# Ledger of designs, part 85: VHH binders against o75319

Target 1, 181 residues: o75319
Amino acid sequence: GNHIPERWKDYLPVGQRMPGTRFIAFKVPLQKSFEKKLAPEECFSPLDLFNKIREQNEELGLIIDLTYTQRYYKPEDLPETVPYLKIFTVGHQVPDDETIFKFKHAVNGFLKENKDNDKLIGVHCTHGLNRTGYLICRYLIDVEGVRPDDAIELFNRCRGHCLERQNYIEDLQNGPIRKNW

## First folded at step 7 (VHH)

Design g26 (framework vhh_4orz_3)
Fold by ESMFold2-Fast, scan of step 7:
Formats: structure tokens, sequence, C-alpha cells
Structure g26 (fold): chain B 181 residues (1-181), chain A 120 residues (1-120)
């Protein structure tokens, strides 16, 4: 439907690039049909996303959409120069191993293809916080060997909001490393 | 084979400056991100600054606006200009190299470190 997601207005549209990584996190962009329910300064369309990334002197090379719906915007609303990957994830539960491995494979593939540039991997769920933060931190911990508390602190600082789901935080700190293929 | 050799460390008074150098050999330097990490007495190792293969720079909040990292791909050298030094900057400074793209986590190659001591 055309209903603004619960609490969507409470979050900053786009975080800052996580320094030393290729990741940037943001909340879900909303296509123009949602704008009738928003003040001009609250609008955050796909176009607004790219304008805000450009304002930070960054460039997107991939968008990974973690929402369980396609109602917020269409891939066709994005520039054709930016690949789009949909990974359906449900909220509240820690993402399963299949989801984690799909995310890791997409990131690794992008990094191999983009060794000669500094383009970013943009990651979002509905609020760009819990599922987004979990998968980014899980990648940093499992693939890059970052300490869990350091990964979480880096994400929280750059996103401008702290991970809220205790089960996600607990899994990141104490859960098993998921092996990569 | 692969070597990272640091130089430029020493003793300096608070408010002073030092420039650290790291000479790299045995790998394709221009393909690697380069970083400086430090370890203070009785503390764990902390990341200080990094420069990507493309020249983009990143700094820890504790050193921003005081330290500048740079690289010279023709000479296979990375340097760290340290200004407005404080006693809390006292540490062994390590040069590290990582194949693209993450500047946090494990590094592929490490130097032996160079001592920096800042007196008050």
Amino acid sequence: as target 1 above (181 residues)
Amino acid sequence: EVQLVESGGGLVQAGGSLRLFCAASGFTFSDYAMAWLRQAPGKRREWVAAITSGGRTYYADSVKDRFTISRDNAKNTVSLQMNSLKPEDTAIYFCAAKYWPLLYGSYDYWGQGTQVTVSS
C-alpha cells in the first residue's frame, strides 16, 4: 500500500560511509507515490538517495535491498548504471545461514569486480538499522576478522543510530562464525 | 620477499612533530591499501590511519586534523606526518598492508614497528 513504514520518519535517511570499508547504510527510499503523505523536507526518493550520496562525495556501485516487500520502490526507479540485488529478509529473527551467505557472496563479487574504483555498496532494510547493521557487521566479523564490538560501534557511529534488536547484538557478539564458500 | 620497514620514530616534546616512513618491497605496492596502527604501553593495538590503493585517506578520531597519511607509488613508500603530538600518542607505530578493500580487521603484511615517545 501507500502507507509510510512505521517509525520511518524517526531515522536519518543516509548514514556516512563506514571508513575503511565499501559500505554505506540508509533507510528504504520511497517512490513518488508516497510523497503526498510527506512534507518536502521528509521526502527520500531513490533520486534523493543518489543526491545525498553525491553530496558526501561518494558513488554507489551496488544496492542490496533487504526488505521483504517490493512496495516502496521499483528497481526501475534506480539509475541503470547501478546494479540492484534483492535479498528477502524477515524482521525480528536473526537472518539464516542462506541469507548470510547470499549477502557475503554479493559483497565479495562486487569487491572483486570493483578493485580499480572506490564505489560503495549501499545496504538497506526498512529503517537501514537492524537487518542492515546485522549483515554488514556479520560480514566484517566473519570475512574480515573485525572484533564484534568494534564492528557494531563502527556501524552505529556511521549510521547515526544504534542497533536496537538484542538478539541481533547477542548473535554478533557470541554467535558462531558462518563459514564462507 | 615481502618486507615493510618503518623509520622516523624517536623522542619529541609535546606539541612537536615527527614524520614516519614505511618502505615496502616484494609485492605490487600500488594494489595494496596501507595503514598505520599503534600500540601504547599496556594497551591493545589500535588503528590510526589508512590510505587506499586509489589514495583515499581515513583517520581515527583521536588523530584527525593532526596526522596526515600519504603514499608514493613510484617509491613504494607510505608516510605518516604527525603534528601537535601529545603524550598519549606515545606508542610503537606499525606499518601494515592489506589487499583491497577493507582497512579494518586482519592485515596481510606487517612491519616490525618504530617507537614514538612524546614527553610532557
Scores: ipSAE 0.005, ipTM 0.292, lowest interface PAE 10.1, mean pLDDT 88

Design g27 (framework vhh_4orz_3)
Fold by ESMFold2-Fast, scan of step 7:
Structure g27 (fold): chain B 181 residues (1-181), chain A 120 residues (1-120)
Amino acid sequence: as target 1 above (181 residues)
Amino acid sequence: EVQLVESGGGLVQAGGSLRLFCAASGFTFSDYAMGWLRQAPGKRREWVALITSGGRTYYADSVKDRFTISRDNAKNTVSLQMNSLKPEDTAIYFCAAKYWPLLYGSYDYWGQGTQVTVSS
């Protein structure tokens, strides 16, 4: 059924824009069918996502969905004006090079097409933390040359939760740079 | 040939003001984010300010509310207005350009720098 993801309620719905970037991270929105199992203050639908982004005086220009499922919400639940990209990623393991390159290409394409505006790239997995934080930090390290610890600290502060998976942190700090190919 | 040429540096008393300019040529200026970084004697280079191609500005905490970055796309220039200068602002100031409008990370093009000296 419409079971809420494990620990989903433990995380803030949406973080803040990472200063100097176009990134904002959030946990997976849950479509209306999940709301019967949630208190009003726990609801975080696609509509709630856009309302919370607007409350921060920000605007989404792209959503990148990193979950390995489509059961939580459908692209049709999003405003037609906001592009949606699905990149299937498996939890617990560091994303592979193909996934990393796909993420980098999507981000680079968005930035090139949106130079005249300040719209955000919204990135989420189930909790908006490990896979989400890994790919955002990997982009900052590999493309922008940000020091790994600075990227991780910036993500943790803006998301309001620290990256939890040691293998992700280790790869960011000591792993090879994945060149865009 | 890409060129970034800084000007406007000099000696000023603490509490004073200076305006730095950077003239850019050899690339499509309006497509690039423009930044200022500085390096004091015996210290590593630090980021000061960034203005994106869309005009959004970002500042290091040490200069926030004192410095203002701006750009003029018609003239291919970026400027840094520095107010309430402190001795610790003494450094060589570098203009830099990058295609991706992100705060952190590498710059594609660099100027030669201009010296700013603030006396106590």
Scores: ipSAE 0.012, ipTM 0.337, lowest interface PAE 8.8, mean pLDDT 89

Design g28 (framework vhh_4orz_3)
Fold by ESMFold2-Fast, scan of step 7:
Structure g28 (fold): chain B 181 residues (1-181), chain A 120 residues (1-120)
Amino acid sequence: as target 1 above (181 residues)
Amino acid sequence: EVQLVESGGGLVQAGGSLRLFCAASGFTFSDYAMAWLRQAPGKRREWVALITSGGRTYYADSVKDRFTISRDNAKNTVSLQMNSLKPEDTAIYFCAARYWPLLYGSYDYWGQGTQVTVSS
């Protein structure tokens, strides 16, 4: 089915670029078949995503899709010029070390290949909040040495919504640094 | 051997201008983001400005519209033009280099610092 994700309408479609990073977070885009269930002002298709990024004078160079499904949109709905990476993550659970490792490697690889431009890494789960915020903050803490509270504050401010899941927040603040051997 | 060497520091009166330079050697300068940080007596080191390898610039709110960071990849230099200086700008200014152009986090290479003193 083409059911709109629970609470999807409660969240802003796209956040702001996180200053001093290449990250931008957004909620899952919904392909055209979902539009019959949405008012015009509620629509957020893959095309709408790219239009909103352009409106901020930014450009996407990579999309990392953290959802556990492909029913919301297909990679074929994206421009061929923008790489798409799927990392399947289960909601409500703190991502495991293997998932964190995959995310870090994708980000590091993108930055190495794009050091001479300013293209963004777009990251989303269903709401672009908990799994998305966790992995971005985990990267900033573990790889960049950012203090947990500073990473969380930066993400919350730029996304326009605060991380909601206490288990994610607690892991970021008090959990071990995950090193990629 | 990696080196970052700052120059251009000194004593200036409030409202004056000063230009700092950082000469880099021992790494592929054009691949690195370059930053200026400062440390006043008794205070934590704070970030001032960053220029990415692609030329995009970022500034701390305290120096926005007064300071300008720029780079010359042909000469392996980064500079900081400081205008409308205030006594609160008095600090040791450090040049730093980072491969990833992130505002937060640690830097790969650091200079020795250059003293800037702004008199009232």
Scores: ipSAE 0.012, ipTM 0.288, lowest interface PAE 9.0, mean pLDDT 88

Design g29 (framework vhh_4orz_3)
Fold by ESMFold2-Fast, scan of step 7:
Structure g29 (fold): chain B 181 residues (1-181), chain A 120 residues (1-120)
Amino acid sequence: as target 1 above (181 residues)
Amino acid sequence: EVQLVESGGGLVQAGGSLRLFCAASGFTFSDYAMAWLRQAPGKRREWVALITSGGRTYYADSVKDRFTISRDNAKNTVSLQMNSLKPEDTAIYFCAAKFWPLLYGSYDYWGQGTQVTVSS
């Protein structure tokens, strides 16, 4: 199979639900072809993702995949009952306004359609940290009026890892508020 | 007309207990998340507890093992059981309703509040 993403093993597979929100963050699941390069305890397939979320007494209602590749797993590896949305984002750069608007629209649509349940929006990039944390925090700041430092702290605590990219952190703390509509 | 009416506030000694009630009318109660927020004199309003339409509960760290939020959809009521009360719990307690299922945003409907005073 394909190569394991750089530093992928350094991160916890799945964070905790962010309290008071519908968000849960995780690193990219890897399909079975990657397992030959992993010890059994390092495996994190799409099936492993759903098992770990169930172990937390949670249920996924949507997965938003922020990676710039389709090579890690296929949407067909996910249960038919869980919608999958791909938003292509380039690593290292702060996501552009179009990407931010797409993310917010997807979240708002999910919440409108899922008022009668408590299902989660699962968000991941490669490590489930920088692009993932940025877009979740951006939503909380712009849509929900959360203070930037509070949003970042909540994400860091629930993910179990701190946002690493200074340009992302600075945009969240000092950048313009992006109102969609 | 939407109304949220709080009751059960009062004066209590430190270490005591109090139960707050909120009666809701004018909307489909079972579709809404219900919350309790409080405001102490000279301080910002802070969130205390939330119960989702599906019955899942969330608590601020300051109250997590002392307060219990519950709801009765048949009676359109949300309750807050407050145990081991401390002087710093003194505040006006507000009932709020939110259709949008996120804690940190605006609430759609608010009660007028009920005063809780905890004496040393």
Scores: ipSAE 0.000, ipTM 0.260, lowest interface PAE 11.4, mean pLDDT 88

Design g3 (framework vhh_4orz_3)
Fold by ESMFold2-Fast, scan of step 7:
Structure g3 (fold): chain B 181 residues (1-181), chain A 120 residues (1-120)
Amino acid sequence: as target 1 above (181 residues)
Amino acid sequence: EVQLVESGGGLVQAGGSLRLFCAASGFTFSDYAMAWLRQAPGKRREWVALITSGGRTYYADSVKDRFTISRDNAKNTVSLQMNSLKPEDTAIYFCAAKYWPILYGSYDYWGQGTQVTVSS
């Protein structure tokens, strides 16, 4: 079915670039078939995503899709010039080590291959908040040595919404650093 | 041997200006993001400004519109122009280099620091 995700309308479509990083977070874009259930000002298609990024004078170089479904939009709805990576991530649960390591590997690979430009890594789950915020913060903490509270504050400020899941926040603050392979 | 050597620090009165320089050697300067961080007495180091290998600049909210970071890849130098200085800008200023341009966290190489003191 073409059901709008629960609470999807409650979230800002696209956050701001996280300063001094290549990350930008947003909620899931919805293909045209969903627009019948949305007011014009609520629409957020793949095209709308790229227009909003351009309005911030930014450019996407990679999209990482953390949703556990393929029903919201298709990779074919994105420009062919922007790589798309799907990492199936279950909601509500803290992402497992395999998911964390896959995310880190993708980010590190992108940064190595994009040293000569300033293109962004766009990360989204359904709301662009909990799974998205967790994995971005986990990367900053584990790979870059950022203090957990600083990573969370930076993400919350730039996303325009605070991480909601206490188990995610607890793992970021007090959980183990995941070993890079 | 990798070296980052800062210069240009000193004592200045509030409202004044200083320009800090950092000379880098021993690594491929143009591949690295360069940053300035500062440490005030009794506080942890805080990030001030960063310039990426591609030339994009970022500033902490406390210094935006007052400080300007720039680099010269031909001379392997990074500079920080500090205008409208305030007593709260008093700190040891460190030059740092990072291969990945991530704002927060660890840096690969550090200078020894240069003292900036702003009197009221």
Scores: ipSAE 0.010, ipTM 0.297, lowest interface PAE 9.7, mean pLDDT 88

Design g30 (framework vhh_4orz_3)
Fold by ESMFold2-Fast, scan of step 7:
Structure g30 (fold): chain B 181 residues (1-181), chain A 120 residues (1-120)
Amino acid sequence: as target 1 above (181 residues)
Amino acid sequence: EVQLVESGGGLVQAGGSLRLFCAASGFTFSDYAMAWLRQAPGKRREWVALITSGGRTYYADSVKDRFTISRDNAKNTVSLQMNSLKPEDTAIYFCAAKEWPLLYGSYDYWGQGTQVTVSS
């Protein structure tokens, strides 16, 4: 389609690498067909994503796309050398255990195969905030043993925007730890 | 200089117990997660147990309910209590430290290891 996602312009395109981790979060890139609706400084295509990550002296090794649509960009718009994983997630709802386990398995697999390099796992939903922040924080809490408030603070600082959905925050702080497999 | 020095390894019979110690120096111990990993002959290094800076513990399935990891921040020491040892637990055991937050399998500092041999 031709509609810019609601509030997409309100968010920074790409956050900073989360120190001590391989995670970097960003909002959904929009293919060139959307650029006619954007000012030059608002454009954020797949190419723009890779340029911004290179500007931080970082390199992507995997993209995890959490959106429930394929309309914003296609895997073919990404460099052939960067793996792409689609995990369909519905907005507003806390991701279910199946989704959480898929995310954890993808991250663990990447880390096992990339021990000898410093490539990043790029994670995005539509805004790169709620679903993205939830799954990254859930991984840090359940797998790494990070305290929930510390995981949330780290994500918020590095993304440049605070997690907004109270049900996500509540689950991270007080919900059960999910099994790693 | 950062150092991790393991001790407590040795020979023990199946069903026995050993306690491993790791003395850390050269970094702010209380800020780091501490882990034990092991490497058996002919196998890849595998993670055994981890204790976070906040004291939360995690165990590999193979050692759950048999091993207990603990830390003493006043002494800059992490310990691994190993009970009900099996011949399959025979390995060189490594102490490792990782900066908070650091992802699974990534460690900043490593000790030289201590040999644990479990006989039948």
Scores: ipSAE 0.011, ipTM 0.151, lowest interface PAE 9.4, mean pLDDT 87

Design g31 (framework vhh_4orz_3)
Fold by ESMFold2-Fast, scan of step 7:
Structure g31 (fold): chain B 181 residues (1-181), chain A 120 residues (1-120)
Amino acid sequence: as target 1 above (181 residues)
Amino acid sequence: EVQLVESGGGLVQAGGSLRLFCAASGFTFSDYAMAWLRQAPGKRREWVALITSGGRTYYADSVKDRFTISRDNAKNTVSLQMNSLKPEDTAIYFCAAKDWPLLYGSYDYWGQGTQVTVSS
């Protein structure tokens, strides 16, 4: 339904760009039909997302949507100049290897095609925290060789909220590096 | 063959300036991010500055506001302007290249290094 996601209002709409990367994390934008259930200062539509990114003097080049639903907004609500990729990711469970490699492939493809610019990869789940933070940190650890605790600290600081799911944190710190399928 | 050749190192007094150059050949320079890293005696190699193929610059906190990285794609050169040098900047400085526009990760190509010595 058209109900606001549980605890969605508790999270900052958009984090800061993660320095030294192309990543920026945010919570799910909500299309116009949700605005009747929100105060003006609580609204975060697709348009609001792009305005907030511009306010940070940044530009989106790709959105990766990790939610397991299509009810919050439509891809057609986004500018045609910004590619949209859906990776259906179930909450609560550590993402499986297939999901991890879909994410890595999308990021690597974007970076290869965007060497001549500084456009960002926007990543979101419902709250822009657990699934989002896991996959971004997993990429930094596995592909970029960042130490797990450094990746987690960087994400937490830039998102403005700390990863909450202990199983995700444990996998990032102590789990295997995913090198292949 | 791929080559990165550093120059401009030397001895300088604390508070002085040096400009390092790296001449690149054997790859499409304009497609690569270029970096400077340094290694002091008995210490691990540390990253200093990076310039992406798109021209965005990144600096380690220890050198921010003192060092400036720049590139000249017509000459296949990356340079590092080092101002307000400190004795702790003493190190061998390496030029490195990678085919990714991110700060983190491995480098594809490395130079042999140039010595910078800052006297107190």
Scores: ipSAE 0.023, ipTM 0.430, lowest interface PAE 6.5, mean pLDDT 89

Design g32 (framework vhh_4orz_3)
Fold by ESMFold2-Fast, scan of step 7:
Structure g32 (fold): chain B 181 residues (1-181), chain A 120 residues (1-120)
Amino acid sequence: as target 1 above (181 residues)
Amino acid sequence: EVQLVESGGGLVQAGGSLRLFCAASGFTFSDYAMAWLRQAPGKRREWVALITSGGRTYYADSVKDRFTISRDNAKNTVSLQMNSLKPEDTAIYFCAAKYFPLLYGSYDYWGQGTQVTVSS
């Protein structure tokens, strides 16, 4: 049987686009096999994700999936026109430098290829909060030169939930900048 | 200097309609979420509706299906169409702006408010 992730229902499905960036964050979509454990208003499938993005007058150009599992949905459940990138990250610990650099390279590549449009980079982990918020903020700090507290505040406001893990917040505020290769 | 100026308030009978307008100046309107909040006599201010910079709308349960928020970025205006008005809708209605379009937290800019009175 399919188990709904701990506290998944506690989070808004999709945040708002982070102004001045191409990022939008959301919680993991759940494929149809999970719907028997959910009320209709709790459902958030891959289809529901794209409908909610469209309701904001936005369009996804890339999905970055940070979960350590493939059980929640399959890439084949997404429109074929939207690239999907899997970066396996474990929860609880700050992502390692290799993971951070993979994320940065994916974002930089997307932005170079999409200079002539306004398509968004959708980023999610299980809750779309801690790993997701960390990597987006790390990108803004290290690559775009945003002040750490400004990046965190921007993410928190747009996601609709505050980063919860103190070790992630501490690393963003006081940790070293991870320089590109 | 930032200004938000509300208009369109007045007296209306229960079941009637009103349209509120808010004219904004002094900031990049298209970058801001716009909201309507209200304060009824003897009560705290409550949020009513919000429209994001991208046009996504959110409504309080008490007004859903009766109120519609919309914006015109070319004219720097946000409006609230209020249908099927009830005596409980009687309040001062405030226009507010925030850079980050979240239902929680504080608003960056506020109007002075416009009175709406619904009689039975």
Scores: ipSAE 0.000, ipTM 0.158, lowest interface PAE 14.6, mean pLDDT 87

Design g33 (framework vhh_4orz_3)
Fold by ESMFold2-Fast, scan of step 7:
Structure g33 (fold): chain B 181 residues (1-181), chain A 120 residues (1-120)
Amino acid sequence: as target 1 above (181 residues)
Amino acid sequence: EVQLVESGGGLVQAGGSLRLFCAASGFTFSDYAMAWLRQAPGKRREWVALITSGGRTYYADSVKDRFTISRDNAKNTVSLQMNSLKPEDTAIYFCAAKYYPLLYGSYDYWGQGTQVTVSS
């Protein structure tokens, strides 16, 4: 359908770049067909995303889409110059090891190929919060050795909203480090 | 063999300036973010400044607008210009390198440190 995701309007469209990293988190952009259900100040299309990133004096080099659907926007709605990666994730469940590995591999590959610039990795799920925050924090903890509470605090502050799912928070704080990558 | 060698430390009066240098060898310098960290007597090591491989700079609030980090990829060096020095800046200053530029993360390579003493 053409229905606005539940609670989507409750979240800021785009967070701030996470300092000391290449990550920026945002909620899912909605293609033009959704705009008839939105006031002008509520619109957040793919074009609006790029305008807001530019307004922060930042530039996207990769978008990682964690939603389980393609109904909100299509890759064709994005500039062809920005790579798009789809990683299908189910909400409410901690992402499995295969999903975590795929995310880490994509991030590492981007960072290696973009050492001579400061382009950002944009990560989103539906609200740009739980699945998005989990995978970004999991990367910081497992790959970069960041303390779990520090990773969560950094994400929450930059996104402007706190991670909500207790099972995600518990896995980040007390779960195993995925060292088999 | 990877080496980071610091120089430029010394004794200076409060309000004075020092420039620290770090010479790097044994790795592809231009691919790494470079950082300065410091350890004061009886305290934990703290991060001071970081410069990414692309040249973007980050500073701890305590040193912002007083310190400037820069790099020279042709010479494999990173430097820290320290102005308006205060007694609380007294510490051993360490050069460190990391492949991905995360402020909180661990560093891949470390120098031995250079002493900076700021007298009142």
Scores: ipSAE 0.013, ipTM 0.384, lowest interface PAE 7.8, mean pLDDT 89

Design g34 (framework vhh_4orz_3)
Fold by ESMFold2-Fast, scan of step 7:
Structure g34 (fold): chain B 181 residues (1-181), chain A 120 residues (1-120)
Amino acid sequence: as target 1 above (181 residues)
Amino acid sequence: EVQLVESGGGLVQAGGSLRLFCAASGFTFSDYAMAWLRQAPGKRREWVALITSGGRTYYADSVKDRFTISRDNAKNTVSLQMNSLKPEDTAIYFCAAKYLPLLYGSYDYWGQGTQVTVSS
């Protein structure tokens, strides 16, 4: 079925660019088949995503989809000019080292290939909050040397919602640095 | 060996202008964000301006509309044009480089600094 994800309507569609980085976080876009379950002001399709990012005077260069499903939208719903990467992540548990490395590799590759522009890396899970915030913060801490509390505060402020999962927050604050391989 | 070498500092009267330069070597300059930070006498270092690898610029409120950061990737140089200088701009100015900058956190590479003194 075309059931709206639980609590999906409770979250802002798109956050703001995280200053000093190439990251922007958002909740999962929903393809047109879901629109019958939504009021016009609640709709957030792939097209709506790109319109909202353009309204912020930003441009997407990569989408990283962290959901464990393909039911919400298809890569074919995105412009051909924007690369799409699927990293299957399960909710609730802290992502494993392989998943963290895969995310870091994708980000580093994008930055190397896009050094001559300011295009953004769009990251989403279902709500664009817990898995999304964890992996972005993990990158900032491990690769960029950001203090954990600063990374979390920056993400929360720019997303417009605070990370909710205590085990994710605990791992970011006190967990080991992952070696990127 | 990585090096960042600042130049262009000096003594200037209030209301005057200075242009600082930073010459970079030993890394792929075009992949790095470049920043200027300053340390005033008896104060902590503060961030002043940043230019991303793609050319987007950010400024501290204290220098907005007076300072302009720019880069020349062909010459591996970042510069800071400082206009309408005030005595409170007196500081040692440091060039710094970071692969993906966050205003918080550490920079990968630092210059040794150049002194700017603004007299009333």
Scores: ipSAE 0.006, ipTM 0.269, lowest interface PAE 9.5, mean pLDDT 88

Design g35 (framework vhh_4orz_3)
Fold by ESMFold2-Fast, scan of step 7:
Structure g35 (fold): chain B 181 residues (1-181), chain A 120 residues (1-120)
Amino acid sequence: as target 1 above (181 residues)
Amino acid sequence: EVQLVESGGGLVQAGGSLRLFCAASGFTFSDYAMAWLRQAPGKRREWVALITSGGRTYYADSVKDRFTISRDNAKNTVSLQMNSLKPEDTAIYFCAAKYWPLYYGSYDYWGQGTQVTVSS
């Protein structure tokens, strides 16, 4: 069905760039078939995503889609000029080491290829919050050496919503650093 | 050189089962995630299932608990076991490969597809 994801309307479409990083987080864009259930001001299509990023004077260079489904939009709904990476990530559970490894490799690869520009890595799950926030914070902690509470605060502030899943927060604060690449 | 060859498609009645196979050659199979996608006439191509290089599996909601994807790295094959088939599962099924480490973007390699027809 064209059912809007649970609580999707409760979240801001796009956060702000996380200062000192190339990350920007957002909720899943919804293709045109969902628009009949949305007021005009609630619409957030792939086109709307790119318009909102431009309104912040930013440019996307990569989209990482962490949703478990391809129901909400298709890669072909995005501009062909922006690479798209799908990392199937189950909700509710802390992402496994393979998922964390793939996310880190994608980010590092993008950064090496984009040294001469300031393009952003856009990351989203369904709400752009729990899986998204976990993987961004995990990257900052494990690769950039950011203190866990600082990474979480930075994400929460820039996303405009606080990480909600206690198991994700607990893993970030007290879990092991994933060093295997 | 690179080849993905699907087999196992055919005609089956609703409630029946089919097993699709994809034989891969010309690349290091174990480094690739393998996927099945399907396309019904006049419709957009739809992702069905994916198995990562590490063996982790993911499924579209429409096929969850009915389909099972598996791989055999020694034989360079990926298979899709399809149970409790419905007429809406009628489509051409495509095998696709994606270089999993250090890559992003669309699938790297595609098979030619195999027809699955589910009669009511």
Scores: ipSAE 0.000, ipTM 0.137, lowest interface PAE 16.4, mean pLDDT 86

Design g36 (framework vhh_4orz_3)
Fold by ESMFold2-Fast, scan of step 7:
Structure g36 (fold): chain B 181 residues (1-181), chain A 120 residues (1-120)
Amino acid sequence: as target 1 above (181 residues)
Amino acid sequence: EVQLVESGGGLVQAGGSLRLFCAASGFTFSDYAMAWLRQAPGKRREWVALITSGGRTYYADSVKDRFTISRDNAKNTVSLQMNSLKPEDTAIYFCAAKYWPLFYGSYDYWGQGTQVTVSS
């Protein structure tokens, strides 16, 4: 269906680039069919996403879609020049090791191929908060050696919303580092 | 064979300026992000500034508008221009290299550090 995701309107569409990283987080874009239930200022289509990132003087080089559905928009709704990667993640649950490693491999591959430019990795789930924040922070902690509290603070500040799920926060702060698989 | 060698440290009066240099060898400098981190007496090491391989710069809030990081890929050097120095800037300053852009966390290569002392 064409129902707007629960609480989707409560969240800022796009955060700010996370300084010292290539990450930018946002909520799921909604294709044209959803616009009947949105005021013009509430619309956030794939096109709107790229316009808002351009307004920040940034450029997307990759989109990682963490939603467990394909109903919100299709890859065909994105510019052909921007790679799209789907990693199906279940909401509410801490992502499993396979999901974490898929995310890490995608990020590492992008960074290796784009080390001579400053293009961003755009990451989203439904609200661009819990699954998105978890995987970005998990990457920073496990791969980059960032302290958990610093990673969470950086994400919260740049997203404009604090991680809400206590199980995600607990895993980031006290859970094991996920080694190479 | 990989080496990062810092220079330019010293004693300076509050309000003064100092420029640090880091000469890199043994790796493809232009492929690496370069950072400056510092460690004050009795404190943990903290990140100060980072310049990516693409030239984008990032600064810790404590040094914004006072410090400027730059690089010269032809000479394999990164530098840190420090203006309006304060006693709290007193620390050993370390040059570090990272293949992926990151302003703190684990780095691939580290220099030995250079002492900066700011007197009141």
Scores: ipSAE 0.006, ipTM 0.301, lowest interface PAE 9.6, mean pLDDT 88

